# Ledger of designs, part 13: VHH binders against J-type co-chaperone jac1, mitochondrial (jac1)

Target 1, 176 residues: J-type co-chaperone jac1, mitochondrial (jac1), of Schizosaccharomyces pombe (q9utl6)
Amino acid sequence: FHSSSCQSEAKNFYKQFEGDISDPPPKGPFDIDLGALKSSYLRKMKTLHPDVAQGKDAALAQRDSAELSKAYNTLKAPLTRAEYILQLQGINPVSEDISNSDPEFLMEIMDVHENISASRDSPEKLLQLSQENQGRKVQEINEIRKAMESSNWDSALLYVNRLRYWNTIDKILHDL
Below, E stands for the ipSAE of ESMFold2; O stands for the ipSAE of OpenDDE; V2 stands for 0.75 times the mean of E and O plus 0.25 times the DockQ between their complexes.

## First folded at step 7 (VHH; framework vhh_gocatamig_d2)

Design k04 (from f02 with A33S S102G; at its last look DockQ between E and O 0.48; V2 from the best seeds 0.00; counts 0 for: pae E 2.2 > 2)
Fold by ESMFold2, look of step 7:
Structure k04 (fold): chain B 176 residues (1-176), chain A 118 residues (1-118)
Amino acid sequence: as target 1 above (176 residues)
Amino acid sequence: EVQLVESGGGLVQPGGSLTLSCAASGFTFSSNSLAWYRQAPGKKRELVAGITSGGSTVYMDSVKGRFTISRDNAKNSVYLQMNSLRAEDTAVYYCAARPWYGRGYDYWGQGTLVTVSS
């Protein structure tokens, strides 16, 4: 039962959008048609809105609405989508620190942090650092796609951890 | 014109020591991170040690405790002190620099040969 049917199957976020999006890897692609996902979410949410429901049905509609929103927000972003897919495979998406095993990755992380700190007073330099970080994220997402579609879960976990680091860098740059 | 010039390579006995130097010109040295890479025949180029503009260091596992990277911003130079040398350390050693805006290392030296033998 470690395939598409596991202990999390009753809360399977892909099932919330059945018929509107493809199955998760390995059965389907990693990529999701975000337009189709959003359209499905908005359509389903209209019938569940608490303002339309009454009494006991209002409480149930609120619970169902929260579940649908959680599924949508998880699947729409590559990092949370990938973490969820790992969870479906029985893999804890929060992994141990890999920085000491890859000195080149550690060097890159430290250098990026120091470059951001040194560039705080230059909007042009900060913009360039943001653009470079977007490139890093795209590369990691491509590797995640490749790994998951070939059922290489060890590689998928590695690249999910790398993407998480770069998402943290995004947040740092955004908060400046 | 950006230039990185390595020196200090040569022949050394196992267990010996050697200091590599890299002199930089044509860019703002203090705002760059520096690294030493090496490549032995038939092997891929690998990071040996790196030092950020702020002075933080990283080392590959096989050289930890034996090699020390340092920088002297007044002389626009980065150094690699290599102690307890082994035959496996035989390689061409390259100096590299990463500017504040670079995603990878943009500048490379021509390399200096280190041979640990005899």
Scores: ipSAE 0.438, ipTM 0.767, lowest interface PAE 2.2, mean pLDDT 86
Fold by OpenDDE, look of step 7:
Structure k04 (fold): chain B 176 residues (1-176), chain A 118 residues (1-118)
Amino acid sequence: as target 1 above (176 residues)
Amino acid sequence: EVQLVESGGGLVQPGGSLTLSCAASGFTFSSNSLAWYRQAPGKKRELVAGITSGGSTVYMDSVKGRFTISRDNAKNSVYLQMNSLRAEDTAVYYCAARPWYGRGYDYWGQGTLVTVSS
């Protein structure tokens, strides 16, 4: 009796919303219709609700709901979406030491940190820095889009790592 | 007009030393990050060393312990002290300046050739 441990192959997050959203790059665009994604999520969640799922094992329903939520939360944000797409390609999105992989970016980060430090006592300056950082994030997202849609995964990884750091900067600025 | 002018390049023997200089003009030097890049024949341009406006430094791994970047704001100059030079250090070295935080280097010099050969 070979108990085929049906390791429930974690369903591709895009497949969970099949028909409602486009395929991931390189087959589809990097950008997702967030409205469509949300609508799909809500529709599917409704079907998984314990009040509606009368015949399914409550535990399974809960698991499916959790998985669906994870899928939604991953795909809704550009960074986590990009990281997931890289994973789909078999690429670990966890970056190596920036000092070795992207020394130019390290310089940029150092500059930004110095600037933040110098601006800590000025709400106006901090606001400006925040706006600048938003611009950086947008730029990285654009580069990620281009890279992924063209199947340039090395570049995609690079820009994903950069975006991750800019997000960190965003948090720092927000906490000040 | 922004100008970066490199000097100090030349022929040197392996194990030798050389100091590159870059004179900058046309922008507020003290508020900008500076860097040295190099490009060897058939290779991509790569960051060798960088120095922030605050004086923090970054080096590529292959030059750590051998090269030192420094700046003199009073002279609007950046320097690259290169010690223990190797054949693989042969390249055109470029001075670069970053006028804005979070952006790439927008200003480049014409470069100076460093040849390490026996």
Scores: ipSAE 0.609, ipTM 0.845, lowest interface PAE 0.8, mean pLDDT 90
ESMFold2 (binder alone), look of step 7: mean pLDDT 83; pTM 0.830

Design k05 (from f02 with V58I G104K; at its last look DockQ between E and O 0.51; V2 from the best seeds 0.55)
Fold by OpenDDE, look of step 7:
Structure k05 (fold): chain B 176 residues (1-176), chain A 118 residues (1-118)
Amino acid sequence: as target 1 above (176 residues)
Amino acid sequence: EVQLVESGGGLVQPGGSLTLSCAASGFTFSSNALAWYRQAPGKKRELVAGITSGGSTIYMDSVKGRFTISRDNAKNSVYLQMNSLRAEDTAVYYCAARPWYSRKYDYWGQGTLVTVSS
């Protein structure tokens, strides 16, 4: 009696929205139609609602709903989407040592922190720093797009890590 | 025109010391990050040491404890003190500056050759 442990292969997040969104890089573009994604999510969620899923195991429906939500939330944001795409490629999107892998970026980080510290008492300066940081994020996203669409995964990883850090900077600036 | 001019390179014996200097003209260093890079024969250019506008420093692992980067804003200069030099330190050393508006080191010197040989 080989208990085929049906390890429910966690369904690819892109596959959950198949037909409504494009395939992930390198087969498809990095960018996703967020409107289409949201519409797809809502449509599918409606079918999973307990009121509609009368015949299905409530527990299963809940699980599916949670998975769908996770998929949606992951794909809707550039960073988490990029991280997920890297994972699909078997790449850990989190690199532990930025100092050794990207020393130039480390320098940039240090500069940004110094600037933030120097600007703590100036709302105007903080706003400027925030705008600058947004620009950095856009640049990283563009580089991620290019890298992933060309299957340059090493570069993609590099820029994903940078983007992650810039997102952290946003939080810091927001909290000030 | 922005210019970076390296000096101080030369032949030195293993265990010796050398100080590299980089003089800038055409812009002020005070608001810019500075760095020393090196390129050995057949190898890629690599960051050796960097210094922020605020004076914070980073070093590649292979030079930590041996090299010191410093800056003098009044002189528009950056320095690299190299102690306990090794054969593997042989390279062309480049001074670089990252403008405040750039994410890259856009200004480069012509380089100065450091040869560590017995």
Scores: ipSAE 0.625, ipTM 0.853, lowest interface PAE 0.8, mean pLDDT 91
Fold by ESMFold2, look of step 7:
Structure k05 (fold): chain B 176 residues (1-176), chain A 118 residues (1-118)
Amino acid sequence: as target 1 above (176 residues)
Amino acid sequence: EVQLVESGGGLVQPGGSLTLSCAASGFTFSSNALAWYRQAPGKKRELVAGITSGGSTIYMDSVKGRFTISRDNAKNSVYLQMNSLRAEDTAVYYCAARPWYSRKYDYWGQGTLVTVSS
């Protein structure tokens, strides 16, 4: 334990749901029981919602509900959860562009973009590309889980950067 | 029946050149990404060069400037021009193809041996 980071303890999103979800890696698993997280969020939000609170307590409830919502939205999605866990480890989750340092990944990125461009007039092909991209995301999430649960933070950062890229591809495909 | 058949491997002196060829059949070549991989004894298979279906190329750092990948969709063939060969280029070289609908290289050749030795 390091006790010099009182602000870090106050800002820990996992603490907002203490007792309802596991600790973050390396102490606990990467995966979160999303049902338990949502139930905890909704229960706590009912007490804090500004529509219920009055006067001075209403202003505090607004602040606290905004903080709880930020914690919930961060933890519920694998990418933002992983980025947050890296931040807890003192690692900037967007510190490097790995496209130029991994030729196999760069090849895959270029090929995906070209396949999307070549398929723009084929809804069937675009649906297939979207399905394949979901598979890419699942694979990266599995590698993130493995890396974080073994405290391999260099690998975790690598796979978080890869997952971020596939989320961007999702957006491109959705907007077509 | 899908086939990828490599040719052009052999024994060559350091500083020499070779051209590897890979002839493909049994699938729609033009919509596949193509790559050359190599595997030296005791090492993992590694990407050497790749070429997308649209013609964009990528190379591992150690071969950049020395090797050139190209494709000829009319002949269903992909090539690797290897210049300024070094002893560390010694490996079995594999041709691989990835369909547009796949995350993996689904098709692999049997490999062609390149030996660079004095």
Scores: ipSAE 0.516, ipTM 0.803, lowest interface PAE 1.9, mean pLDDT 87
ESMFold2 (binder alone), look of step 7: mean pLDDT 86; pTM 0.865

Design k06 (from f02 with N32Y V58Y; at its last look DockQ between E and O 0.57; V2 from the best seeds 0.00; counts 0 for: pae E 4.3 > 2)
Fold by ESMFold2, look of step 7:
Structure k06 (fold): chain B 176 residues (1-176), chain A 118 residues (1-118)
Amino acid sequence: as target 1 above (176 residues)
Amino acid sequence: EVQLVESGGGLVQPGGSLTLSCAASGFTFSSYALAWYRQAPGKKRELVAGITSGGSTYYMDSVKGRFTISRDNAKNSVYLQMNSLRAEDTAVYYCAARPWYSRGYDYWGQGTLVTVSS
């Protein structure tokens, strides 16, 4: 059996932490035990860190530690974790076209931009906007979890795109 | 106590025009976003048009170019001007409001019926 699934397993970030975290959806949950992930990452990094390796082994250790760091940073955050799971399913999560969003989402986007602009000089209003945005992020993460655990990849992609937008808003509000 | 009261619904021929009004009370109107939703028999309620607290507007594609939402903060009112009406525009139309900071529409009117038929 010589499928692309064999090649995908060789590059699978979840395999870097096999035995320490659950399998990805739909076999396992979307949520990851972040404590277990961090503990596994730190334990494995102790033996791979470039500061403790020499020569050709140092170059290999640097490559392996970079790969482990990439896997850890991808899986620890809901957005990048979801994007990676979509990639495992052969789905490209990257898009600049949000026209596939429902009309209420597009209205909400417009309203959020106006409200940020109108509130730049009011810490109290910016706090309200930030609190509402956290609620938006939680809602999208819940929908991603449901979609991925039921193998509804079209819905998962939709909600990943929505979460990416709200993460961008979160950064904008943080930087004001 | 928040109140939203729609009016202006009725029977109109295809190609005709109708203006819906929604009078609001119990909140600072200028701090709220307003929308019109509609529900046809046997269908889900759907967004028709929205207007933000800042006055920006949005329309569903099927009504774009035919319907115009507007607000008059002095009269605490939001309007939907409906032109070139079609049979598929037949529905109960609802006014909805949310605070500028809120994710969703929390306040709803009781609705006004629009019927487009010969």
Scores: ipSAE 0.230, ipTM 0.600, lowest interface PAE 4.3, mean pLDDT 85
Fold by OpenDDE, look of step 7:
Structure k06 (fold): chain B 176 residues (1-176), chain A 118 residues (1-118)
Amino acid sequence: as target 1 above (176 residues)
Amino acid sequence: EVQLVESGGGLVQPGGSLTLSCAASGFTFSSYALAWYRQAPGKKRELVAGITSGGSTYYMDSVKGRFTISRDNAKNSVYLQMNSLRAEDTAVYYCAARPWYSRGYDYWGQGTLVTVSS
């Protein structure tokens, strides 16, 4: 009795939305039609609803639903999408200490932190910093797009790490 | 016109010391991050040391404990004190400046040659 350990092959998140969204880079674009993704998600979720899933093990349906939600939430955001794409390429998106891998960026981050601290008492300045940070995020996303679509994964990793830090800055600014 | 002018380079023996200076003009110096880069023959330009507009510093690992970057906003100048110089420190050293909010260094000096040789 060979218990075929059905190792539930972690279904590729893109495959879960196959036909509704494009393939990941480098086969497809980095950008996803978020409307299409959402529509696909909702459609599929409806089919997984206990009221509709007549005869399926409730536990299985719940698991599938959770997985679908995870897939959707991962792909909908540029950072998590990019991280996932790197993982698909066998690349750990958790980078080395930026002090060694991207010292110029470290300096940039240090400056930004200092300026945020200096601006804590000025809502107007904080707003400006927030806008600037959004610009930085957009720039990194563009670079990620270019890198991934050209299969430059080292560069992609670099920019993903930068984006991650900018997201952290965004949170800091938001919390102030 | 923005200018960065390096000085202080020269020939020094191993174990010796040298201080590089960079005089800046044409921009609001206090709002800029400053850095020293170096480029050795046949090698890529590398960040040696940096100092933020707020005075925080960075050093590449190979120069930690030996080099010190500092700035004088009143003089619009940045310095690199280099101690315990090694042959591998031989390079053209460049001063660079960027606004604190910028990623890239917009302004570069012409460089000053540091040669460490017995």
Scores: ipSAE 0.742, ipTM 0.903, lowest interface PAE 0.6, mean pLDDT 91
ESMFold2 (binder alone), look of step 7: mean pLDDT 85; pTM 0.851

## First folded at step 8 (VHH; framework vhh_gocatamig_d2)

Design m01 (from f03 with F100S; at its last look DockQ between E and O 0.61; V2 from the best seeds 0.00; counts 0 for: pae E 2.1 > 2)
Fold by OpenDDE, look of step 8:
Structure m01 (fold): chain B 176 residues (1-176), chain A 119 residues (1-119)
Amino acid sequence: as target 1 above (176 residues)
Amino acid sequence: EVQLVESGGGLVQPGGSLTLSCAASGFTFSSNALAWYRQAPGKKRELVAGITSGGSTIYMDSVKGRFTISRDNAKNSVYLQMNSLRAEDTAVYYCATRLSGGYHYMDVWGQGTLVTVSS
């Protein structure tokens, strides 16, 4: 009797919020109504509350709650959402060596790092750099949207990787 | 007006050398990275070499050891020294920079200069 460990097929995060949010690209838009997502999450979480789940169902409720939370946290942010969408397409969103895959971007990152280094003693300059970086993030998100909605997954991966680096830059700037 | 103007292109024999120049105007030259791109007939435009505002450089693999990018901030100019030229280096070469303004950036390109490597 080979106990087929029912690896509970991780339910698609979008399916967990079915009826409340649109399908992922390319079937649906990249952008999600975050209010609707949050409302859906809260409603569903309420039904999974340990106070409602008595006995043997408590462990299941906890598991489901954790999965729901993971789904919500993944979909609410553009980067993690985009990475997840790529995974749905069978694409590994892990960044390749940008030196070979995106040398233009590498140069841009190098330049930004140099600028940050040169601006360490100037709060005003750091603020400006932060604003510029926000702009870069917005641009990458727009490109991700266009790419995914048109099923251009190579481009989507490229821009997702760039967005990831810009997020790293944000952290650096905020730590200063 | 923001402008990049390339010069120095021409016909050269294989193994020869050529220096491209790009004169910049209309922006703070010293604060911006600069790059040389090239586009061969029927091919996509590709980065050849880049130089940051701090002077760090990058090169495409095929030109490493042969090409050198440099900048002169006093002259608002960027250069590409090309040595040991090959037929496959034949392309229109473009100077470029990315200008950041607030929540957006703009790429600026020169008109390009033709480099032909032919025996």
Scores: ipSAE 0.195, ipTM 0.610, lowest interface PAE 1.7, mean pLDDT 89
Fold by ESMFold2, look of step 8:
Structure m01 (fold): chain B 176 residues (1-176), chain A 119 residues (1-119)
Amino acid sequence: as target 1 above (176 residues)
Amino acid sequence: EVQLVESGGGLVQPGGSLTLSCAASGFTFSSNALAWYRQAPGKKRELVAGITSGGSTIYMDSVKGRFTISRDNAKNSVYLQMNSLRAEDTAVYYCATRLSGGYHYMDVWGQGTLVTVSS
């Protein structure tokens, strides 16, 4: 049993969209209908927008709209969604460098960095590297989905840490 | 056709040395990481040593200080120098590479070369 999961559920981000999206794993799927999430967010934001409220109601609307925006931005992206689900399970999603415990992952990381450095003057090669990295992200997201829907939280944490690294690689590629 | 062909396996005594080589063809060798794996009977295939396209190396703990991986891009070849061989090193050794577009693992493999360490 997970008592902290029950208490955090009373205020959790999924509750902000109750009735419009599925429950989080393990009760529901990892995937979210992003169209439904966005539509729910925009509809609820119109009723909470601080520009239409005055006095005490304006201050409450500001807080509520900020909380709704944080919930939306967290749930819409697979990495932040997965990190949040781990937090609901009482698991700290921040972890140390996983390359120290997986030599094949370390080799892959080293090779990717070397290929980026070697390709910095070639837009075509940088595009290829970006496409390859998108493939890595898709694979990690698939493993996160499997792990969370099977309540394999140790595996979910492992794949979340791998996905975080590939998101960092995306940032490196975009900054070149 | 992409191929990796291992050679240099054989029978050696404990404490002996052996050099494995792997000749590559059908792809741009200098752009790809290469590795040696081994598989003992009844065991899973495991990484022994790897070398990136830029020449950085990694080794499993049990072979550090005894094995050396190297590459010669002019000859499209990768080598594994094995020193201070032990009975536990007995296995089929495979050369492997990952071609561009692969999903985080080696996707081209050689046929393997047998290394037996016994008296």
Scores: ipSAE 0.424, ipTM 0.747, lowest interface PAE 2.1, mean pLDDT 85
ESMFold2 (binder alone), look of step 8: mean pLDDT 84; pTM 0.848

Design m02 (from f03 with F100W; at its last look DockQ between E and O 0.55; V2 from the best seeds 0.62)
Fold by ESMFold2, look of step 8:
Structure m02 (fold): chain B 176 residues (1-176), chain A 119 residues (1-119)
Amino acid sequence: as target 1 above (176 residues)
Amino acid sequence: EVQLVESGGGLVQPGGSLTLSCAASGFTFSSNALAWYRQAPGKKRELVAGITSGGSTIYMDSVKGRFTISRDNAKNSVYLQMNSLRAEDTAVYYCATRLWGGYHYMDVWGQGTLVTVSS
């Protein structure tokens, strides 16, 4: 009787903020107005949050607020946003063979890890490494934007996997 | 001014050996990763071998076991020992380093030295 695809529209994370943010690539831009996203999220949460909800609707508000929070947290960060967009295109965003197929990327990875290890007692060098890594993240995000807005999904996947690695490096540096 | 100057290129027979040198100036040599790249006519520039500031090395698959990268921080130099040379090794070889922390991994390049492997 019913097509399974009819029910998936209600679960689209972009749909939950319809009218407040642009559509995803390729129809809209990769970038999101983060201020508009946050404002929309906070406004919707005020009517759904279980601490404000009263009576019999508290359990439904808890579930709906959790779903809204998942959508917000996914779309607000470039990596999870890009992974979600790939999923919308039917592409598995998880791939582990990027560094093995690119010796220059492998060398860069080794160099970064060695520099972090050598610098853990130098705040000046750690700050420099963090700034360099932010530059790498910005460039990968720029390449993701270009690839997705031109529907080049193979390139988008490549750069998403590179960004994932630099996000891991960013966490390592932050936690030192 | 930051400079990388390659030398040691030339004509060599298949199976022969050649040593490339790269002299660095204008930066703290011991703190930077260095690499050799090559570009054959009509081909994209490709990494041949790299050495980190800590001495870890990487090689492209086609040169493993034949080429050796090394550095001498006292002489501000990096070397590429090339053994068992083949016709496909013919290219302009470039020395490169990461100095500025830009978007590309290697951001300072030498002018290159030509290696020709021919009977």
Scores: ipSAE 0.523, ipTM 0.821, lowest interface PAE 1.5, mean pLDDT 86
Fold by OpenDDE, look of step 8:
Structure m02 (fold): chain B 176 residues (1-176), chain A 119 residues (1-119)
Amino acid sequence: as target 1 above (176 residues)
Amino acid sequence: EVQLVESGGGLVQPGGSLTLSCAASGFTFSSNALAWYRQAPGKKRELVAGITSGGSTIYMDSVKGRFTISRDNAKNSVYLQMNSLRAEDTAVYYCATRLWGGYHYMDVWGQGTLVTVSS
């Protein structure tokens, strides 16, 4: 009795919102209509609610609801969306060696940390650094968009790693 | 006007030394990172060395131990000391900085200075 462990093939997050959002790159754009995504999510969630799901096993409904939520939360943010798209391409979005592969980025990171340290006592300077960091994030998102839509996955991975780091900088600045 | 001006390039024999200088104007020099890039014929421009506003340095692997980047804030200048030069170091060398203004940045480049390493 070979229990074929039906590894439930994790349904593609984009497929869960099929018809409401576009396909992922390279077939579709990187950007998603977040309003459409949210509307789709809410509509589908309503149908999965135990009070509405007549005749479905409560456990199944809960599982489907959790999966839908995960899909929504992944796709709604640029970083997690980009990471997921890379995974769809069979690429691990986590790269260990940033230092040797992206020296320009390393220099920028070093400089940013030094500037943050030097600005701890100046709300005005911290605000400026926050604005700059937002600018960096926007830049990386734009580059991710271009790279993914052109199927340049190496570049996409590079910029995703940068974006991830800038998000960390946001947290640091926010906590100050 | 924001400007970077390189100098010090020239012809040198293998094993020789050369010091490049970059004079900056039109921005707050002490608060900005600076870098040297180079571009060899038929190759892409590459980062050679960088120095942060705080004075931390980075180098490409091929120049580690041979090149030294430094800055003089009083003179608004950045330098690249190049020792033990090799033929593969032949390139146009550029000084560069990235200036931030709120949510936007501007990259500033010098005109470049040619370094030729040849016997």
Scores: ipSAE 0.763, ipTM 0.910, lowest interface PAE 0.6, mean pLDDT 92
ESMFold2 (binder alone), look of step 8: mean pLDDT 84; pTM 0.852

